# Designs tried in a protein design chat: VH-VL binders against o04291r164to392. Part 2

Target 1, 229 residues: o04291r164to392
Amino acid sequence: DANNPAGLLSIAEEALAEFLSKATGTAVDWVQMIGMKPGPDSIGIVAISRNCSGIAARACGLVSLEPMKVAEILKDRPSWLRDCRSVDTLSVIPAGNGGTIELIYTQMYAPTTLAAARDFWTLRYSTCLEDGSYVVCERSLTSATGGPTGPPSSNFVRAEMKPSGFLIRPCDGGGSILHIVDHVDLDAWSVPEVMRPLYESSKILAQKMTVAALRHVRQIAQETSGEVQ

## First folded at step 3 (VH-VL)

Design k2
Fold by ESMFold2, look of step 6:
Structure k2 (fold): chain C 229 residues (1-229), chain A 120 residues (1-120), chain B 113 residues (1-113)
Amino acid sequence: as target 1 above (229 residues)
Amino acid sequence: QVQLVQSGAEVKKPGASVKVSCKGSGYTFTAYYMYWVRQAPGQGLEWIGYINPNSGATTYNQKFKDRATMTVDKSISTAYMELSRLRSDDTAVYYCTRSGSESPHYMDVWGQGTLVTVSS
Amino acid sequence: DIVMTQSPDSLAVSLGERATINCKSSQSVFYSSNNKNYLTWYQQKPGQPPKLLIYWASTRESGVPDRFSGSGSGTDFTLTISSLQAEDVAVYHCQQYYSLPFTFGQGTKLEIK
């Protein structure tokens, strides 16, 4: 393969490149969700995947917060992701460019008692881009990627996060443009047939994760700016 | 009730290999990382690596990567660490130790240690 | 690699008195995202394996007496024994688990004066 991720930084840079190609490019066949128009109730632009491996969602919106503050809020997944049971940062490694690499174990609640909950073992990479944007991207570590082995967890189904994350561009005059990509494989075939739609739907992913993140940051921005709803 | 019991002391010549065993009991063996740490006489502790006993996947301290091999046998709840091409400065007590309940990267239960002596 | 340096190398303290052991890391082991210090203290009595005392810099492991406490943040950490007992004679080790490879301090030998 063209990418041999022998070191953690190599894995991180590959994840960054793949994330950016999804966030601002055409690496995923994106379909805009109907009804996303500008307005007081509008969250922003939301798209979901068509014909890709796993399921994916993307959102883009304006946030009246500085990029670093947006990143700080979104890195704290339990604060905004309802189904997130825990996030445990097991290691933190400085990258040689001023960025940070985290090795993260995440457990999720199951949407039903009839299927095992999912967990994730991931690398999360935070850095500034040359154009002044701030990025937080993340992907699963597997035997194929290399890197340190994750915790044993026989009570969970290990799901895969494909390169995902947040791209946060500063605006002149303050505030940020936030791009979000969530791309996961929840192993839908490991659940009973009647439950599979909960694990195969890019629309459900968008509603539960991608839109939820953007709404949370915008709500905090309104509260801190003193804006009246 | 949680216990890690290691194999007995060994005496080796330079260039040989040693394989230390560690049997876990009183807990679900495959649910926790297993670490290996050594302590040379009169010296501090030195991390060798860890293994996920469920998958068998390993992570080594780079210092030992070419000489250490960690394995498990899940059927008997036993972990192994083999160190090859022994030198006199490999003389140490070798410990197995289990990961903690709140974070996998600190150690809450230790084996009794296995003295490995490398001489002449 | 993160270098862990303990001080003093050896310490003699009278029974019932306070003992203080310091540990300094060459890089911060505090992570602001979760507000945790990735530092442990172990006690190693003569002829015995190490025993976990404190993790996350200040959290006491179950069964560890209240006289043991950990403090500090970032690069500077302290283990305090408020009233030394005879059974506290040991070597004490700090360890960082912030970044691979995991590293230990050189140890501090605590003796009764």
Scores: ipSAE 0.463, ipTM 0.788, lowest interface PAE 3.2, mean pLDDT 88
Fold by ESMFold2 at other seeds, look of step 3:
Structure k2 (fold): chain C 229 residues (1-229), chain A 120 residues (1-120), chain B 113 residues (1-113)
Amino acid sequence: as target 1 above (229 residues)
Amino acid sequence: QVQLVQSGAEVKKPGASVKVSCKGSGYTFTAYYMYWVRQAPGQGLEWIGYINPNSGATTYNQKFKDRATMTVDKSISTAYMELSRLRSDDTAVYYCTRSGSESPHYMDVWGQGTLVTVSS
Amino acid sequence: DIVMTQSPDSLAVSLGERATINCKSSQSVFYSSNNKNYLTWYQQKPGQPPKLLIYWASTRESGVPDRFSGSGSGTDFTLTISSLQAEDVAVYHCQQYYSLPFTFGQGTKLEIK
C-alpha cells in the first residue's frame, strides 16, 4: 500500500528518477527563452499546451554555497517565493539510507485578480546521491499516485506539481552547481476560456519559481561572503 | 457553536458490522478532515483513520484497513464509520473528531462518543 | 509505528501543587527543517471525550488556562500543571502526529491526593 513507508519510498524514487531525467536529460524538449543565453546561468522554458500537461522551466547556475546549505535555503519556500503563502509539513517519513520524505501542503496567493489562488498537496524527497550531490525533489500526490489524502481545498483550487526540484552538485573549488526544474500544471481553473491564453499561469509560475530560487541563493551567497551585491 | 453529535450506543455479536454516524454543525463540514478514534474500556486511544469530506478520499490505520469503511454524506453534514467482522476486542467508545481550524495536524473538536459492545 | 509511553500510569497531587506527566516516543517526533515537535496533549475528564490542550508540544489551544504547559523535544516530553485545581482531575493523553499511523500514549490518570 502506498500509505506505508515502503510504498511512499517507491513514489519518491519514481519522482526522483523523473526529475533527474528533466534536470540533466532530454525528457522535455527545452526551448531557450529569448534573451536568455546558454550556460551555467541560463534559464529555459518549454512551451506546453495550457490545461493539458503543464509547463516546465529549467535553470542551471553556479552558487558559492555548499550543497546542504543551498537545500536548507530552498526548502523554506516562503522565504524566497513571494507568491507562496504557506508551506506546512504534515508528516515526515524517514527513507532508508538517511533520506527524508515530507508530505506537504502549500498555499499560493492568486497569480492575478482573474485567477483563483492555488494550493498543492505534495511529496518532497530529500536525499544524497553517491557522487555527493544533494537532491530535493517534489511531486503532487493524487488519486493516480496513491498516498495519504491531502487537506480539503474549499478556499483554493488544487493544482498539480509534476516531478520538480533541485539538484545540487558540489564543485571542486567549493560552492555548488544548482539545477532547477519547475513543472507545474494549473489546468483546474474556472477562468473564461477566451481569457485563458492571456494568463499562461503555469508558465508564469514555473518561471517565477525558477528565477526566484536562483536569485535568492545567489543573494545569500553574496551576503555570506561579505559582499553587498 | 462547532459541534459533532454521534449516533447512540450499539450492541453487536461477533461477526456483525456496526455503522456509527457523526453529524457536524456550526462550521463548513467539507473544509476539515474528519478523524475516527476509539477507546476500549479503561484503555488508551487508538486512531482508526481520516476522511477528506470534500472529495471522500480516505486514509486508514493499516490495522483497520480491511474492516473499516469511512464515508460522508455532504448533503446532511454527516460522516460515517463502519467496522465489519466485529470481535470482542472491538468493544470500545468510538469518537469522531475534526481537524484543527488553523492547521490539519491535530484534532480540536470531538464528538460525545458512541459505545459499541461486542458480546456473544 | 511510533510507540508513545507515558509515565506514571497514575498519580495523586494535592490541590495547588505541581503535577508532572511524562511522554516518551520510540523515535524522534522533532523535525529539524521546520523546528517543530509533532506532539499533542489531550485532557479527558471522567465521562467526557478528550479535549485538546497543547499542540506542537508547547502551544496552548485557545481557552486553555496558563497553568498548563508543555515542554520537551525529540523523544521526551512533559505536561506540567503548575497549580492543580479540582477540575483538572482527568486522564491525560499524549499523541504524535509526526508519521502515520497517529499513535497515543496509554494515558495518565491524575487524581487529588
Scores: ipSAE 0.502, ipTM 0.798, lowest interface PAE 2.8, mean pLDDT 83

Design k3
Fold by ESMFold2, look of step 3:
Structure k3 (fold): chain C 229 residues (1-229), chain A 120 residues (1-120), chain B 113 residues (1-113)
Amino acid sequence: as target 1 above (229 residues)
Amino acid sequence: QVQLVQSGAEVKKPGASVKVSCKGSGYTFTGYYMYWVRQAPGQGLEWIGVINPNSGGTTYNQKFKDRATMTVDKSISTAYMELSRLRSDDTAVYYCTRSGSESPHYMDVWGQGTLVTVSS
Amino acid sequence: DIVMTQSPDSLAVSLGERATINCKSSQSVLYSSNNKNYLTWYQQKPGQPPKLLIYWASTRESGVPDRFSGSGSGTDFTLTISSLQAEDVAVYHCQQYYSTPLTFGQGTKLEIK
């Protein structure tokens, strides 16, 4: 039964596998973004999807913070995601393998008054991998996945988050390698045609979410100068 | 004023079913979770389940999953809970209750309760 | 399932005196990431539905008198009525909303001595 801890763990493990295949593999047809500034000040490698369901973006970069600190910062989406209005953890379930499952309701601001704001009902799974990496992955709970019913969305359009998240690898000598995948379906067909590019553009997704996350954590690392904890 | 009004008391025999209704008014019915909770005479409260009135999606307490059915009729702002295969220990007051306006975590508005008596 | 246990089952307190009701959960209902305790208190008078008093363990619902306070964290929680009034005679229930199924304590009956 997907409404109990064992069923939720099954959903979480499947989301983790799908996320990893996107973060470090070829599950999405990635196209590298052009125009990155070369050198040590480069934010990292950023790619966007070409021909996938929904829109997706990926980034990989170095951060001079410990993996757990990076995860803590990025789980607080309102602090760095401009369009994020609220993140509300409705339920917390210990996974039997030492990880943690959260059931999360997220509300977003709309970029325009011409379309309804989006919200998300998601499972977020945090765990350590066998290689010492820390992972925070997330995906929508829908009738197809099973799991507990989400909050009503009478004033929002329920968007779908496909397996997404953060893979954070510790580096020898301190710091981390951060991989980010954002993969969403914003229900572009529910908005006026003139606004659809805002909801179908993987480049806009990368700019507003994926790059914003990497930039934010790197900025915090620079502000704390020499701290790797 | 936000109000939840439930159907009247029921007397049933073991093995029968009961369907309790709960009409919401004074708020956007589809904007809040609807919970069902029961209380046997002189006993504590027991959660039966929750329904999203917008989608019709449900989450049940496993204790009741094979006997309880929650539904809504959005056109009349009414939620229903049906309990089948009744036993004498199902005698209780059944409440509908709405999620809080600031957070969907807790129950802020309660119906008056519906006494269901199962007597053989 | 998270089991909620209240103590005492009943108590009698003189008007104007302090009443204290305890609630213990079988596992922690504190989530460290947001530092919130997923715990509510309800008041229930005879023949009436429960009324929300306190959520997040210590936050009073709008309109609840200052004499009601909630405290505690993790697995151990307390509802305190600092100066008992006649209108406070009721059964009090704690409830966790950390994980489903949502569960309630068995209730504590508060009477005037």
Scores: ipSAE 0.441, ipTM 0.798, lowest interface PAE 3.6, mean pLDDT 89
Fold by ESMFold2, look of step 5:
Formats: structure tokens, sequence, C-alpha cells
Structure k3 (fold): chain C 229 residues (1-229), chain A 120 residues (1-120), chain B 113 residues (1-113)
């Protein structure tokens, strides 16, 4: 049964597999974002989806922080995601492999007064891979996936997060390579026609969420190094 | 102003079913989880499950999953819990209770309770 | 399942004196990522439903008198009534909401000596 610890781990492992196929593979038709190329002065490589269900964005960059520190920062979404109103971990379930499963309720601010704000009911799975990488992946719990019922959404539109998250690979000599995937369905058809592009643009998703996360951790890394001086 | 009013006491025979109702008032009924909790005479509290009144989605304590059914009728702001194949050890006061604003897993408003007695 | 164990099962305390009730969980209910203890205290008078007193281990619900306080972390928690009033005669329950199934302590009966 998907509501017990073994069933939740099954959902988590499927989310992890799907996330990794997006982060390091070709599961999504990725198109590199204009003006976002690798280089000595770049934050990293940023790509957006074409012709996929929902909208998606991906980023990859170097961060001068250890993997667990990067994970710690990024799990605190209100600290870096401008539109994040609240994050509430409603349940914490140990995974048998030393990982952790969280059931999370997230509320977002709306970009306009003309449409209801979105919320999310998600499973977030944190674990170490055998190569020393740290992974934090997340996906919505829906009637299709099973799992515990989420909080009521009477004042919010329940959006869907498809398998998304952070892959944080250690570098020799310190630091990390950070891969980010954001993949969501914001229920664009529930908003007025004039506002719909805000909810269907992978470029806007990349700018507001994916790039923001990468920029934030890189900024903290530089501030930490500067404080040593 | 926020109130949960439950149906009256029931007396049932072993093997029968009971359906307890819980009417919410003074708040947006579909905006909060509804929990069901029971308390056998002289015993502690036991969680039965939770329902999302907006979607109808449920999560049950595994102990009850094959015998308990939670439902809602949004049009009359009423939740129901049905327990089937009753046994003498199902004799208890059954409570409905609403989730709190800080965390959905604790309960801030409780119904008055419904005593269910399973004869013999 | 997380087992919640209260002590004592009952106690009698003189009016105006301090009452202390302990609750232990079989595993930690502190989540290090948010530094919150997923623990609640309820008061239940005879023939009445439980009433919420404290959540997050130490946060008083609105309208709860200052004489009630919660403390502790991880696996060990305490409810303290600093100056017992006649109206405080009840059974007190702790409850964890760290993970499902939600579980309660067996209750502690508090009486006036």
Amino acid sequence: as target 1 above (229 residues)
Amino acid sequence: QVQLVQSGAEVKKPGASVKVSCKGSGYTFTGYYMYWVRQAPGQGLEWIGVINPNSGGTTYNQKFKDRATMTVDKSISTAYMELSRLRSDDTAVYYCTRSGSESPHYMDVWGQGTLVTVSS
Amino acid sequence: DIVMTQSPDSLAVSLGERATINCKSSQSVLYSSNNKNYLTWYQQKPGQPPKLLIYWASTRESGVPDRFSGSGSGTDFTLTISSLQAEDVAVYHCQQYYSTPLTFGQGTKLEIK
C-alpha cells in the first residue's frame, strides 16, 4: 500500500529515477537558454523544455560549497524563492537506506491579483548515491501516485510538481557540481486567457526558480569565502 | 463560533455497522482536514484517520483501513465515519475534530463525541 | 509506530503548587531541518472532548493561561502547571504528529490534593 513506509519509498525511488533521467539525460527535449552559456563569468548552463507535458527548466553550475551545505540551503525554499509564501513539512519518514522522506505543503504567492495563488502537496526524498552525490528530489502526491491525502486547497489552485530536484556531485578538492531540474504543471487553463502565458512559459520558470536557486547558492558561497578574508 | 456537532449515541450488535455524522459550522468546512479519533471507556485516545473535505481524499490508520470509511457531504458541511463488522472492543466515544492552522496533524476544535456501544 | 509514554499515570497536587507531567517518545520527534518538535499537549475534563493547550512542544494555543508551559526536545517532554487552579483538574495527553499514525500518550490524571 502506497500510504505505508514501503509504498512511500517506492514513490520516492520512482521520482528519483525520473529526476535523474531529466537532470543528466535526454528525458526532456532541452533547449539551451539564449545568453546562458558556460564560460568563466557564467553562473552555469541553463536550458528550458520544448514540447513536453507542463513546463521545465534545468541548470548546471559549479558551487564552492560542500554537497550537504548546498542541499541545506536549497531545501529552505522561502530563503531564495521570491514567490514562496510558506513551506511546511507535515511528516518525516526515515527511508531504510539512510535517506529521508518528507511530506511537504508549499504555498506560493500569485504573480497577479487576477488568478488564485498555487499550492503544492509533495513528497521530497533526500539520499546519498553510491558515488558520493547527494540528491534531493520532489514530486506531487496525487490520486494517481497514491499516498497520504494533502491539506485542503480551497483558497489555492493545487498545482503539480513532476519529478524535480537537485543533484549535487562532489568535486575533488572541495566544492560541488549542482544540477537543478524544475518541472511543473501550474494548471494554466484555470486562469484568464490574458494571464495564461505566465503559467506556460519555461523561460519564466527558469528565471524565477531554476536560475534563482543557482544564483543564490553561488552568492552564499562567495560571501562565505569573503568572510574568511 | 466554530462548532462541530455530532450525531447521537448508538447501540449496535456485533457484526453490524455504525455511521457517525459531524456537522461543521462557523468556518469554511472544506478548508481544513477533518480527523476521527476514538476513546474506549477508561482508555486513551486513538487516531482513526483523516479526510480532506474538499477532495474527499482519505488517510487511515492501518488498524482501521479495512473497516472504516470516511466521507463528506460538502453541500451540508457534514463529515461521516462508518465502522463496519463491529466488535465489543469497538465500544468507545467517537470524536470528529478539525485541524489547526499551524499544523494539519494536531486538532484545535473537537466535536462533543458520539458514544457507540456494541451490545454484549 | 511512535509510542508515546506519559508519567505519572496520576498525580495529586495542592492548589497553587507546581504540577509536572512527563511524556517520552519511542523515537525523536524533533526534525533537525526545521528545528521543530512535533508534539502537542491536550487537556480533557471528564465527559468533555480534549482541548488543545500547546503545540510545537512549547507554543501555547491562544487563550491558554500563562501558568501552562511546555518544554523538552527530541524524546523527552514536560508539561508544567506553575500554580495549580481548581479548574485545571483533568486528564492531560501528549500527542506526536511527526509521522503517521498519529499517536497519543496514555494520559495523566491530575487531581487536587
Scores: ipSAE 0.491, ipTM 0.810, lowest interface PAE 3.0, mean pLDDT 89
Fold by ESMFold2 at other seeds, look of step 3:
Structure k3 (fold): chain C 229 residues (1-229), chain A 120 residues (1-120), chain B 113 residues (1-113)
Amino acid sequence: as target 1 above (229 residues)
Amino acid sequence: QVQLVQSGAEVKKPGASVKVSCKGSGYTFTGYYMYWVRQAPGQGLEWIGVINPNSGGTTYNQKFKDRATMTVDKSISTAYMELSRLRSDDTAVYYCTRSGSESPHYMDVWGQGTLVTVSS
Amino acid sequence: DIVMTQSPDSLAVSLGERATINCKSSQSVLYSSNNKNYLTWYQQKPGQPPKLLIYWASTRESGVPDRFSGSGSGTDFTLTISSLQAEDVAVYHCQQYYSTPLTFGQGTKLEIK
């Protein structure tokens, strides 16, 4: 039943479970990126995928903002993701447990004129966990998952977002520990062979999305506290 | 010229089915949602459902899910809505309408309407 | 389901005068994350299909005269015609697209007094 909130919640909870297994576990073979080590000069720990379906990146870092504020900032994808052309929330469904389900259509700019730009049709689920953590997770809706039909994709190639998102844990003394997972399949076979590395590189994904998100939140935290770095 | 042209009026008996067609022209047919909406005489508008003409995927108003079937034929840029087990309160003008450019959930181009009369 | 209620059901306004039509939703159609009101107004002239006037509560569709304006937020919305003309005789419908099922107000019939 495409109109039934219980069916959408089931998809959302599956996405949450899979996202958490990536964010805090070993569901993906993570390889730490060179130069992304803990320390005062680093933004945090960053890893990329090896030998998984699609491409994935993960980051973990400290942010001197409350979990809800971090979530608010990161949900505004066009403000920090340079290649994000638009984000359109087509439907908003309360989850019944205080959480929120969004059905989202996202368009991206293409990095080259040789291939069509990508778009995404996704479910995004925001909720609090029992330990006070805030989660924003997202995954594509497809015929396999069920759910409402997405907008037509003429002029775009429909890409797949595998369970991805943000886990934001409050710290005792204030601030948050932010875990980010980006996991996508950009349909690299739909581009000329010379361009495929741009669509298959987990390192590029980390640099353009995962690191960019963490840097953006940290920059806002600095501006809010009045600190000048 | 963006245009939606629907099939002609129909008279049906209770228990029968009706299939209304809607041909789109002047735009990329597979690039926009196609909605179906009806209006009983002297009444307001009622959403039946939406189809993605590219994939054939559908979302129905729960009220109609058991009786309505939306389909497309991409090769002739035509959408169809079939309503089965007709009752007298299904008498209405049935509209096809295309999604807008700003949000897929509102309608910017409407067909002329197809009157379906259900009477015994 | 989000219920949309219009008022009045019918009104008569003199040519050149201001017409005001109200629409109330049973729950908010403002999404705070994008600060948008998921509300549309349609005009339906006698014997014709509806025509889009306004979306996002206040944005006029291309080709719609500037005498039409939309306002309001959350649960309370207004369509205003600043100087009524003869061709504005129609039924006006509001519609929410915040969540499915998509729902319409019952319509407001506007006549010349």
Scores: ipSAE 0.465, ipTM 0.796, lowest interface PAE 3.2, mean pLDDT 89
Fold by ESMFold2 at other seeds, look of step 5:
Structure k3 (fold): chain C 229 residues (1-229), chain A 120 residues (1-120), chain B 113 residues (1-113)
Amino acid sequence: as target 1 above (229 residues)
Amino acid sequence: QVQLVQSGAEVKKPGASVKVSCKGSGYTFTGYYMYWVRQAPGQGLEWIGVINPNSGGTTYNQKFKDRATMTVDKSISTAYMELSRLRSDDTAVYYCTRSGSESPHYMDVWGQGTLVTVSS
Amino acid sequence: DIVMTQSPDSLAVSLGERATINCKSSQSVLYSSNNKNYLTWYQQKPGQPPKLLIYWASTRESGVPDRFSGSGSGTDFTLTISSLQAEDVAVYHCQQYYSTPLTFGQGTKLEIK
């Protein structure tokens, strides 16, 4: 039903709206992560979900890079997400002024040989907002959303990404304010009980993905801006 | 070795249906897309659609969406493509082909082809 | 739909000489975010199915001889056979996989002079 370009744009626009409500609002019951408080030495503010479908994490921090450069870095998940095995953009559909829709297949490493690794079949939407912010948001394509069939996952468990992504606001004098939301359902019940905490903990999600992304882009900013020396 | 073996040639009358089979061997059948592509005599290649053999999910070229049906039987590693309401311009060699290892949207292994002839 | 146009439609080249086949897409198949050209070349000998030669515009498939090379970016692509062999007589097809529907060039028939 939603396989044509207009249907894909509709999915993308809904994903953007839902992502923004999480990134800047209270669509998720956010709790500040223990040990990740604001301060002079902090990379930013990190929160995790309570009482939501799946697991979620959010981070907000300052980065001394232009919004487009931040987006470029974060789109390349294998470069910063240690558990990311591969990212394959299967289709690219232009959307609106400056916007782009990608259909993406992502494979993850598993932390153990006792359970299948996860993969994702997603729509990623990149666009510039009216206020000059740049957004990269992403969500799984499922039976409920429609869209093209994803690659086979015979060796993987198909996980679900709920609307997630990056909101990158330019700062006066250069640099950006980066908001990150990761919201996933890793199908924790498909693994043995002893391993389920690895797949259903918002804290682990934050540590492995959300905080890792923020740290990575800040490290690159220091290396490219001469802040390291 | 990776191999795709298709069913034999068919002769059909206009208005009939044809169902072509494609058996995969030498690889994990459910781990790769299966594409269907046709080639009319002396002409170029035309993509019909793709099936995810694990889930059975399909994506069709809109030209064929109302007449083509792709299915799989995982237990015998076999894909099928059925084309209904045949016309004389459906005369072609029909190929099954497997997705590539680096990207699912190009084809690295092809079946031998099945000639379907539609004549009165 | 992205239209793929090959030139020439047919080509005759002497053994040992260079053969050049061009492919043009109606829109760019280069995605700037990953810097990849979504372009494939196939070889199809008489009475046989196509065989994959090159993907990502310039990456040779395993077992393809070094005399085959692909080049180009965006909308303009070239398949080059540096020293033509008798076994290279075939029809050559380009194909884009940037977006659905997947589309092929009309083919270029290569013959020995």
Scores: ipSAE 0.229, ipTM 0.721, lowest interface PAE 5.3, mean pLDDT 88

